# VH-VL binders against Large ribosomal subunit protein uL10m (mRpL10), part 196

Target 1, 224 residues: Large ribosomal subunit protein uL10m (mRpL10), of Drosophila melanogaster (Fruit fly) (q9vpl3)
Amino acid sequence: RGKINIQRPKAPHYERARVVAVTQPKYPELPKAKSCFKTRAERTQQQQENPYNEIIAREVRNWLDHSRLVAFFHLSSITADDIFRVRVQLHKQNLHLKSYGSKIIEQAVKNTRYEAIVPLFHSNHCIVFSPDPEKTAALLRIVRRVPQMVLLGGIVEETMLSRNQLVAYAQMPGLHAVQAQLVQTLSQAPGHLIQQLQAHQNSFVQVLDVHAKNQMNEETPKST
Short names: E, the ipSAE of ESMFold2; O, the ipSAE of OpenDDE; V2, 0.75 times the mean of E and O plus 0.25 times the DockQ between their complexes.

## First folded at step 12 (VH-VL)

Design gh18 (from gc99 with light chain S27R; framework fv_anetumab; at its last look DockQ between E and O 0.02; V2 from the best seeds 0.00; counts 0 for: pae E 7.9 > 2, placed apart)
Fold by ESMFold2, look of step 12:
Structure gh18 (fold): chain C 224 residues (1-224), chain A 119 residues (1-119), chain B 111 residues (1-111)
Amino acid sequence: as target 1 above (224 residues)
Amino acid sequence: QVELVQSGAEVKKPGESLKISCKGSGYSFTEYWIGWVRQAPGKGLEWMGIIDPSDSYTRYSPSFQGQVTISADKSISTAYLQWSSLKASDTAMYYCARQWDYSFPLDYWGQGTLVTVSS
Amino acid sequence: DIALTQPASVSGSPGQSITISCTGTSRDVGSHNYVSWYQQHPGKAPKLMIYDNSNRPSGVSNRFSGSKSGNTASLTISGLQAEDEADYYCSSYDSSSTWVVFGGGTKLTVL
């Protein structure tokens, strides 16, 4: 429904970037190529040192704990300049693009309900985190124009969703839209009001039925 | 109401410099990029380049790289298109337009600035 | 660097449906590229008519519709009216080079 600037989460990003090994290009336009090569070598070395792996794994847990939207993507070959601009686009929507090694993801989600996500990180990947689940539509709009990022699925409000479920979630009206429709219904004659309430109830049940069928067809266990 | 207001028409001689402006209002200026489009007399639209006013990131079409400079002053919600040395072939209508980024539509357009370069 | 091909002109009678094509490659009119259409009356700035291949901005008549198939986008104007006489431009981006391209434009004449 429009684009807004979200500013509150920036400070945690700045501080967390200093703890995590350099995973983002720095902001001088020149020389950008050196940062990309150095970042790859530094990431490999970071994974070989056990104490640093736990620090990074804690950061992943922190992102998972504070994000109501998490989306997983397969990442094809992309230039450092292109991925940087995608990251900036996402950041303007309070969407935070990250990448972590498979071993670190395994360590981060060990003994949690999210252990099922580990196979997604077998190949080249990236993750988008956000505290704002209503930004799912903005995420999908941005990503559909980035062929190098292929959506695999996600987590919304601590519920694991398949790719199709996440797309369906993004199309649902927001709380404001539901409230506006209810107000319009209440201004009608009493008989019409009853019919409109039944129609909205049936629509909600239909959405839940689609979600429940998708949950039953998934192979992930449900702990809670 | 989103509005882009461009500076007035210009009549210049070859070799002169020029800087034309595009002022945005009715939206958060730094949330969107500003693209520039040229239309030579009787010709079609040509995308020249774009700027993200939030950090001054710019990108140019290959045909215009090194020919013009795109800049912005976010404190006054204004983008600029600038020539250091005009040529007669720079005679055209120049539009600014709002884009969310380079891959999104030009949803709001300025009224255009006619630049005439003649002896 | 012109990647998008449009017919130079098309004509139609009032009430007729007419279609303007915009042909590119898989890099600019492919599965992950989204085409926009602009209308320009003489002496005026272009106006966005269609975005994301088929979406219509608020205030644009439902007589205008867009579609994309293969590497060709199409703008269809149903119920042609005199005020539809204008130049029409398609636009996309070249995903390999990451900049915006316009089609050459199509002059629509309403007979």
Scores: ipSAE 0.028, ipTM 0.531, lowest interface PAE 7.9, mean pLDDT 76
Fold by OpenDDE, look of step 12:
Structure gh18 (fold): chain C 224 residues (1-224), chain A 119 residues (1-119), chain B 111 residues (1-111)
Amino acid sequence: as target 1 above (224 residues)
Amino acid sequence: QVELVQSGAEVKKPGESLKISCKGSGYSFTEYWIGWVRQAPGKGLEWMGIIDPSDSYTRYSPSFQGQVTISADKSISTAYLQWSSLKASDTAMYYCARQWDYSFPLDYWGQGTLVTVSS
Amino acid sequence: DIALTQPASVSGSPGQSITISCTGTSRDVGSHNYVSWYQQHPGKAPKLMIYDNSNRPSGVSNRFSGSKSGNTASLTISGLQAEDEADYYCSSYDSSSTWVVFGGGTKLTVL
């Protein structure tokens, strides 16, 4: 009785082989999960002019139009959890972190005063919006601690600023602080001015008195 | 004028501890970070790490993680680099430099501290 | 690891223009890597010459210029002078790696 070679089973009879071949469930080749790494380029190409993109583009424009502070960041590989943490921190300061596709941004700012920002969005990016330009320092304080976020620049009070200018802006005393200082300085000035004016008047009076005294002394006839 | 002044040259033996200093002046010390850079003799520049003096937030390059400790005393506008146990391979020039954040340049440098570790 | 590659040495005659290249291997095509350039004379601390690819700090000669194209940054020194003889280092921040990287340095000799 020939040892059944379990390692190389004899090919089944032709008829059985046919039946097995036909009855083998052709499992649809699971579409090779195109590795989620669809290059950003492929994702961008598939963004067909979807009515949805227009809606999002409008939203972006609305944010830009109503924000007095806008900051642009390059976003490298960051975990969802890390982004969430940053978002929460920013939100506590009334700062709104948003991320949009480059095409959406392009569509949103096309033929607008913001068109110059398009070159900033060649890679992964995020945008932070705020209605308060005084929050610039707070924003930068938070994002400096996020190594995956790289400041690219921003818009403050409708003015486009480089990253360096934005940092410099954040370091400036607030308008109110400057105004307060100015008011303080101005409030102290009248006292000094008055003193200086009075000093001049007093000196003038003294000179006049001396002159008057000298004239009186000259009019006293030497009664020899 | 922005200036970083480092402590003087050090000659040490292997196994000894060392702490070198970097004092900043001419700017708000807590508004900028301090980075440390190593340069071995005849070699290039190596970024070691960075500290935020405002709260002593610190980050190290992987090559230097656990090898050194970076600290700061904001009250005297001074940053520190320290070793618990020096090695001969630690022989190098060490520079501190001002850096606003990770992505900003090292815009002002200290004069450097030469550390020589020899048996 | 972003490795910034520089030529080991470059030479030029006084009055000439020379260019030092810095090539990075960025994993992220199109990442905004800001490149800085530093000059170091023998026995001296490095000095920032160029930041953010092409910006010059105050006090740096206009003979120094920086540019970036793709993954290569370039430092150009025009009107080469004897005082320009030094080591030059490029540097960049890799947001993916989250640390600062220096190039290997280029020794510039003025002939």
Scores: ipSAE 0.851, ipTM 0.928, lowest interface PAE 0.6, mean pLDDT 87
ESMFold2 (binder alone), look of step 12: mean pLDDT 90; pTM 0.929

Design gh2 (from gc99 with light chain D94T; framework fv_anetumab; at its last look DockQ between E and O 0.37; V2 from the best seeds 0.63)
Fold by OpenDDE, look of step 12:
Structure gh2 (fold): chain C 224 residues (1-224), chain A 119 residues (1-119), chain B 111 residues (1-111)
Amino acid sequence: as target 1 above (224 residues)
Amino acid sequence: QVELVQSGAEVKKPGESLKISCKGSGYSFTEYWIGWVRQAPGKGLEWMGIIDPSDSYTRYSPSFQGQVTISADKSISTAYLQWSSLKASDTAMYYCARQWDYSFPLDYWGQGTLVTVSS
Amino acid sequence: DIALTQPASVSGSPGQSITISCTGTSSDVGSHNYVSWYQQHPGKAPKLMIYDNSNRPSGVSNRFSGSKSGNTASLTISGLQAEDEADYYCSSYTSSSTWVVFGGGTKLTVL
């Protein structure tokens, strides 16, 4: 009785081999796990010109056109949870945090006055929109405490500002505050002017009185 | 003019506590953060941490986390760096500097405080 | 850990131009990392010379210029003067580390 060589099983009969070959489940090659390391930017670059991209591009344009404050940030190593927290904080101030792919941004701003922002979107980025430019200080206060958000620059009242200029802008007294100060200063000016004018008049009257008194004293003849 | 003035040189023994100060002037103290930088003798600059004086929000470099405490008193425009127990290895020059946030430069520096810890 | 590498020393003659390099090890240094440069004379506090890669603060000589290409930032000093002899440090904030990093420093000697 020939020892069944369990280490080298005899090739199955041709018919059995055919059946086994046909019935072997062709497991779809597990898509080679595209290395999770493709940056969101790389993933967005591969997005084919999809009609969907046009819709999103229109949305971006709408945000840009209706926002008086736009700030651009670089995002690095931020968790979804952290982003959510920041979003909530910003939302409380009527600030809207959005993230778009670089291609979408390019498409959105092509042949527009915003085309200059394209170089800012070479990596992971987010944009904060606001209808109120006075919220710049509030925005910066919030995002300063988010180490993963790096301010790159912004648009305020249709003017492109560097990150330093944006910070400087936030530190300026609001237009209304400045106007109020100006009004206050102007309102105080007439009082001071009047006081100065009156002081000069009073001084002049005093000098005249002294002169008049001196003249009266000289006209009193010594009656010897 | 923006100026940061630090407290004078300190000579201490190991195990002693120490608190050094940095007073800011010439700007709104609560609008900028204060960073601390260590420089051991003959060595380079090491960023230690940063504080927002407006509400005392503080962040440390990993190397200094738990080793020092950074604090501030906004009423007198002063930031502090303190040790609960000094080590010989803490011997260094310590600088405070103004910084808008993490990503902005240290634009104005104090004159430095020399801390010497010797047995 | 993000490290910034500088040459230990650089030398030049008066009137020459010298360049100090600062190279980051992180791939993130190549994107939107802002590099600053500081000058430190012996026994003095550091002074900001360049910020945001290429900007000069008020009061800094136009002989100092900064640039960044890829992962390498460069400080160039033109028309070298004796007073330029000092230690120079590059610094950067990386969003990945969430703290400020300094280079090892470069000693500039004016011959």
Scores: ipSAE 0.843, ipTM 0.923, lowest interface PAE 0.6, mean pLDDT 87
Fold by ESMFold2, look of step 12:
Structure gh2 (fold): chain C 224 residues (1-224), chain A 119 residues (1-119), chain B 111 residues (1-111)
Amino acid sequence: as target 1 above (224 residues)
Amino acid sequence: QVELVQSGAEVKKPGESLKISCKGSGYSFTEYWIGWVRQAPGKGLEWMGIIDPSDSYTRYSPSFQGQVTISADKSISTAYLQWSSLKASDTAMYYCARQWDYSFPLDYWGQGTLVTVSS
Amino acid sequence: DIALTQPASVSGSPGQSITISCTGTSSDVGSHNYVSWYQQHPGKAPKLMIYDNSNRPSGVSNRFSGSKSGNTASLTISGLQAEDEADYYCSSYTSSSTWVVFGGGTKLTVL
C-alpha cells in the first residue's frame, strides 16, 4: 500500500532566498532540465522524489533497452494469489512481469521510437519483459490461460507488433533456425539459395513492413 | 490452408454414448486451442468449451460443465467431443473451431457434425 | 453473468447500408473486451467477418465494417446484396472468467 497522500506534501518551509544559479546534472532517466534556482529544501525534497521517480523511469528504460521481447497486456481484476502465481510461472522462463504508472512509461519512452506505446497504458495494465525473444511462445502459452491478462501487442527486436503479429512471430523460425537453414543450403545451386533466402526474407519483411507503416501512423496520429 | 474436418452425422438413441471428432490440418495443431460450439435446431450458437491439444488443458462453459468431455490426441491432430449418456435435448449441430485464447476469435470452423438423438 | 443482446431481425433493400447492434449486459463484457462478428448462411458453418472490434480477415469484403462504442458493438454492411442474407452473431468474453459468449443472433433479410 504505502503513504501516498495529496495533503501530505507541504509547502517548502526550508526555502532560502535564491541568490545563486546552478545547473543541476540531469539524472539518466529524466532528460528534462532542472530549475536553476531551487531552494535547498525543494532540491532535497525534489531530489528524493526525483531520484525515486527517475530510478523507476530509468528501470523502465533499462528494461526496454535490454529486453528483446516486451509484451503489453490489459489487466483486469485479479487476486494477489493468482497474479503471484503467474509472476512465478513467467519468472521460471526468464519473463519479468512488471507494472508502472502511465506517466512513468511516458517519461521513460520520451524521445524514443517507443512513444507510440503510451496509449496502451491509459487503462489498468501490465508489461512482460525478457532478453530472449525465443521465449515469446512460452510467454503466450502461459498468459493465454490467464484471462485477466489480455494481450494488446508487443515489441520484438525493437519492432512494434500487434497482438496478432506477436502470435505469428511466436510461430516463426528463430534467428538460429534461419542461420542453420543458410548453412544447410550452402551446397545448393546459387539460384535456389537466393530464392530460398528471398522467400524467408520477404515473408518476414512483409510482416515487419506492415507493422512499421502502422507504427509510423501511430507516431503521427492527431494529437500524438 | 487451415482446415478442420469433422466426423459424419450421427443418429443415436437416448442413453447411448457418442464421441465425435475434429481433425485439424494446415497448421501446427498444438499451437492453437480447439473450441466446441453447439447449435440446437433453430437456435443460436453456444460456446461449450476448449482444449489445448498440447497438454489437454480443458475448460468448459458453466452450461456444459459435467455434461460433456472434451479431449484430444495430438499425435493425429484430432480433438473430440464425447457424451457418456445422450439425451434427446443433445440433438444439435456441433462445430469445432480454432481459437488462440478466450479473447481471440474463432477464426476457422469445421463443417459441423449433426447429432440426432431420438427414440 | 454475461449476455450479449442483438435484435432478432433486421432488413434492408439491395444497395442500402444496415447496422446490427450487439449490447453487453455487463460493463466488463462491453467496455475493454474484443468483439467478433460471424456470418452464418443456412446449413453452413459460421464464418468470421470481423475481429478485434473492427478488423477484417483476409478475404472479407470491405462492405463489412465493425465498430464499438461503450458497451455496444456494431456491424455495418454497406451496399447490401442478396447473398448477405444470413444470421449474424457477435461474440465476446469476460476477462474475469474463462469462457466465451455469443449474442442471440440477428437474422438479416434482404428484401
Scores: ipSAE 0.580, ipTM 0.805, lowest interface PAE 1.9, mean pLDDT 77
ESMFold2 (binder alone), look of step 12: mean pLDDT 90; pTM 0.936

Design gh20 (from gc99 with light chain S31K; framework fv_anetumab; at its last look DockQ between E and O 0.34; V2 from the best seeds 0.67)
Fold by ESMFold2, look of step 12:
Structure gh20 (fold): chain C 224 residues (1-224), chain A 119 residues (1-119), chain B 111 residues (1-111)
Amino acid sequence: as target 1 above (224 residues)
Amino acid sequence: QVELVQSGAEVKKPGESLKISCKGSGYSFTEYWIGWVRQAPGKGLEWMGIIDPSDSYTRYSPSFQGQVTISADKSISTAYLQWSSLKASDTAMYYCARQWDYSFPLDYWGQGTLVTVSS
Amino acid sequence: DIALTQPASVSGSPGQSITISCTGTSSDVGKHNYVSWYQQHPGKAPKLMIYDNSNRPSGVSNRFSGSKSGNTASLTISGLQAEDEADYYCSSYDSSSTWVVFGGGTKLTVL
């Protein structure tokens, strides 16, 4: 009932990234002249920066690979005390608040199914990671009270969800609640019950297909 | 079907108190906020504030802070808007609407409660 | 300080397309500000027509579309019909402002 009404909103549309028509030679050009002018100090800095960025990008990949819940937020100006309070509240629920540069996010998700999230990081942001997708409701109830955090969307069980879909997911019954609902519905035709279960399962499974990289790339986050 | 049903129209004199209601059905009342919106005669919509019925967390627009009280009784799925002392300028249509949080739309609206305050 | 400016009125003939603008005076219609549009017929409650800048709720005609470019959101109604005659309001929230604002409203007249 209410669950169905909560899911009435359609998936969010994202503004397409700036598309530039480029002509490529059949073979890549060698930028020999540019590379010849690098100084010793510049090479040392690049070498140190590249390994550091790769280590942090691997950290982000590890969080993404081991988190069954990931949520993305736009973050406006907030005091250090307030964000610390939010971090502590989230940590109590096994929810881990992180922030990374957009370049590191790009590197972390390069050649992965998550490349669509990069535009979300072109402005102030934060990310919440958790191994526990059942903590989605707790996450949303905590951050709803934080006026400086605006939910953009998330990933649950490797499936990209719009912010409206993430809210709907948080309101779905748990396994025990679904089992109780099934028992209550057994006073009705068995075919109706099977259709309700298949609809719920299809909703979770098909989010991957509906929220493909292309739809997420349609919108570019703006800085405030 | 999500539905918000508001109390009936009110005719009051300046200085009187008033409490109007908004009853939600067709969804889990404590999972969403209830927002209040004012529309003065012939004027636009103004967001007044919200309540989370689960624990009565309340936030007001600066224009309405201290001017009204928003409350809820989750046991009967009802939110309230009240004045301790009405003014003629409080004459307006008042809507309740469902909202997930500040950045989400007001997706379902009550039918409105017309409050008329005249001397 | 956030304000949303809409034209006071727009008009069109049946079958035409019209566009209603909603322009912020600050960053309230910026990159991550979600804009909603509401339709209100006289004496009736507002109805959500567009949310999150461009999405339509179930049951809202595909003649209604929304977009956002820079600091301006737009509601476009194609194939104008007599039933579209109503007031239209935009709304937005910016996390720095910490409250919800509505535009002043636009009266659509179908000639």
Scores: ipSAE 0.705, ipTM 0.865, lowest interface PAE 1.3, mean pLDDT 78
Fold by OpenDDE, look of step 12:
Structure gh20 (fold): chain C 224 residues (1-224), chain A 119 residues (1-119), chain B 111 residues (1-111)
Amino acid sequence: as target 1 above (224 residues)
Amino acid sequence: QVELVQSGAEVKKPGESLKISCKGSGYSFTEYWIGWVRQAPGKGLEWMGIIDPSDSYTRYSPSFQGQVTISADKSISTAYLQWSSLKASDTAMYYCARQWDYSFPLDYWGQGTLVTVSS
Amino acid sequence: DIALTQPASVSGSPGQSITISCTGTSSDVGKHNYVSWYQQHPGKAPKLMIYDNSNRPSGVSNRFSGSKSGNTASLTISGLQAEDEADYYCSSYDSSSTWVVFGGGTKLTVL
């Protein structure tokens, strides 16, 4: 009784081997799961000039053209939920949080006055748009509480500002407040000026009176 | 001029509680945050945490989470660092510093508070 | 965790230029991390010397300059003076870890 060598099974009969070879399901080699780690750079390169990118680029341009406040942020790993919360907070202030690919931004700002912002978009980023530059302080107040968002800079009233300049801008009294203060100061100035002018006039009159009195005293003849 | 003035040196025993202070002046205290930095003797600087005095929003470095409490009283422009139970390893110089947010530098520093914990 | 590596010590003669390096381990340190530099004299509080890689606060000598290339930030001190002898720390905020990190410090000796 020949010990069935389980370690080296006898090769099946040629015909059986042929049938097994033909009937073996050729499982398509699962495409080697290109490690999802395609660097964001590689994913961005494969974004073929998709007509869709042009549409999005136009959208970005529209936002830039119609916004008086634009702020740029580096965005680190943040949960979708956290982003959503921030978005909601910003939205309540009429601030619009958007995220676009670097290539889209490049396309959008190419040959425009905004081309200088391209270097800011080397990593994950988001942009906040607002039609109201007075919302800068509100914006910064909100995003300061988001440790994954790093302020890079912004555009206010068509002027590119560094992150420090943007913070400084937010700390300035609003134009209206400054104007109000100026008006107040100017409104108080006439009173002071009038007082000063009157003071000088009064002083002059007093000096004249003293002089007149002295002259009258000199004209009184010593009646011997 | 922006100035942060800290409370004086402290000598304590292990197990004792301690609260040190940092008073800010020369700026709007609620517009900037206060960070705390530890420096053990002969060692480098360690960021401990930060507080927004406007509403007492606080964040800690992982190494200091649960080890200390940072607080502030905006009415007197003062930030605090406190321990419930001091350890010998808490012996260090502690600095408060002004910081606008996480990503901004510590631009103005207090003079430091030396805390010595010895048996 | 982002670690910032500095040389333990650097030395120079008066009038020379010296450079202190600060190298981050994280790939993200290279692009948008702002590096600050602090000077600390013995027994004194640290002083901000450079912020946002290359900016000088008011009152800081123009002998101090900062730069960043890739993952390495550099502090350059030109025209070295005796008063420059101090410990120097680089610092950066890591938005991934969400805390501020300091380098190990560099002792500068003026010979």
Scores: ipSAE 0.860, ipTM 0.934, lowest interface PAE 0.6, mean pLDDT 87
ESMFold2 (binder alone), look of step 12: mean pLDDT 90; pTM 0.931

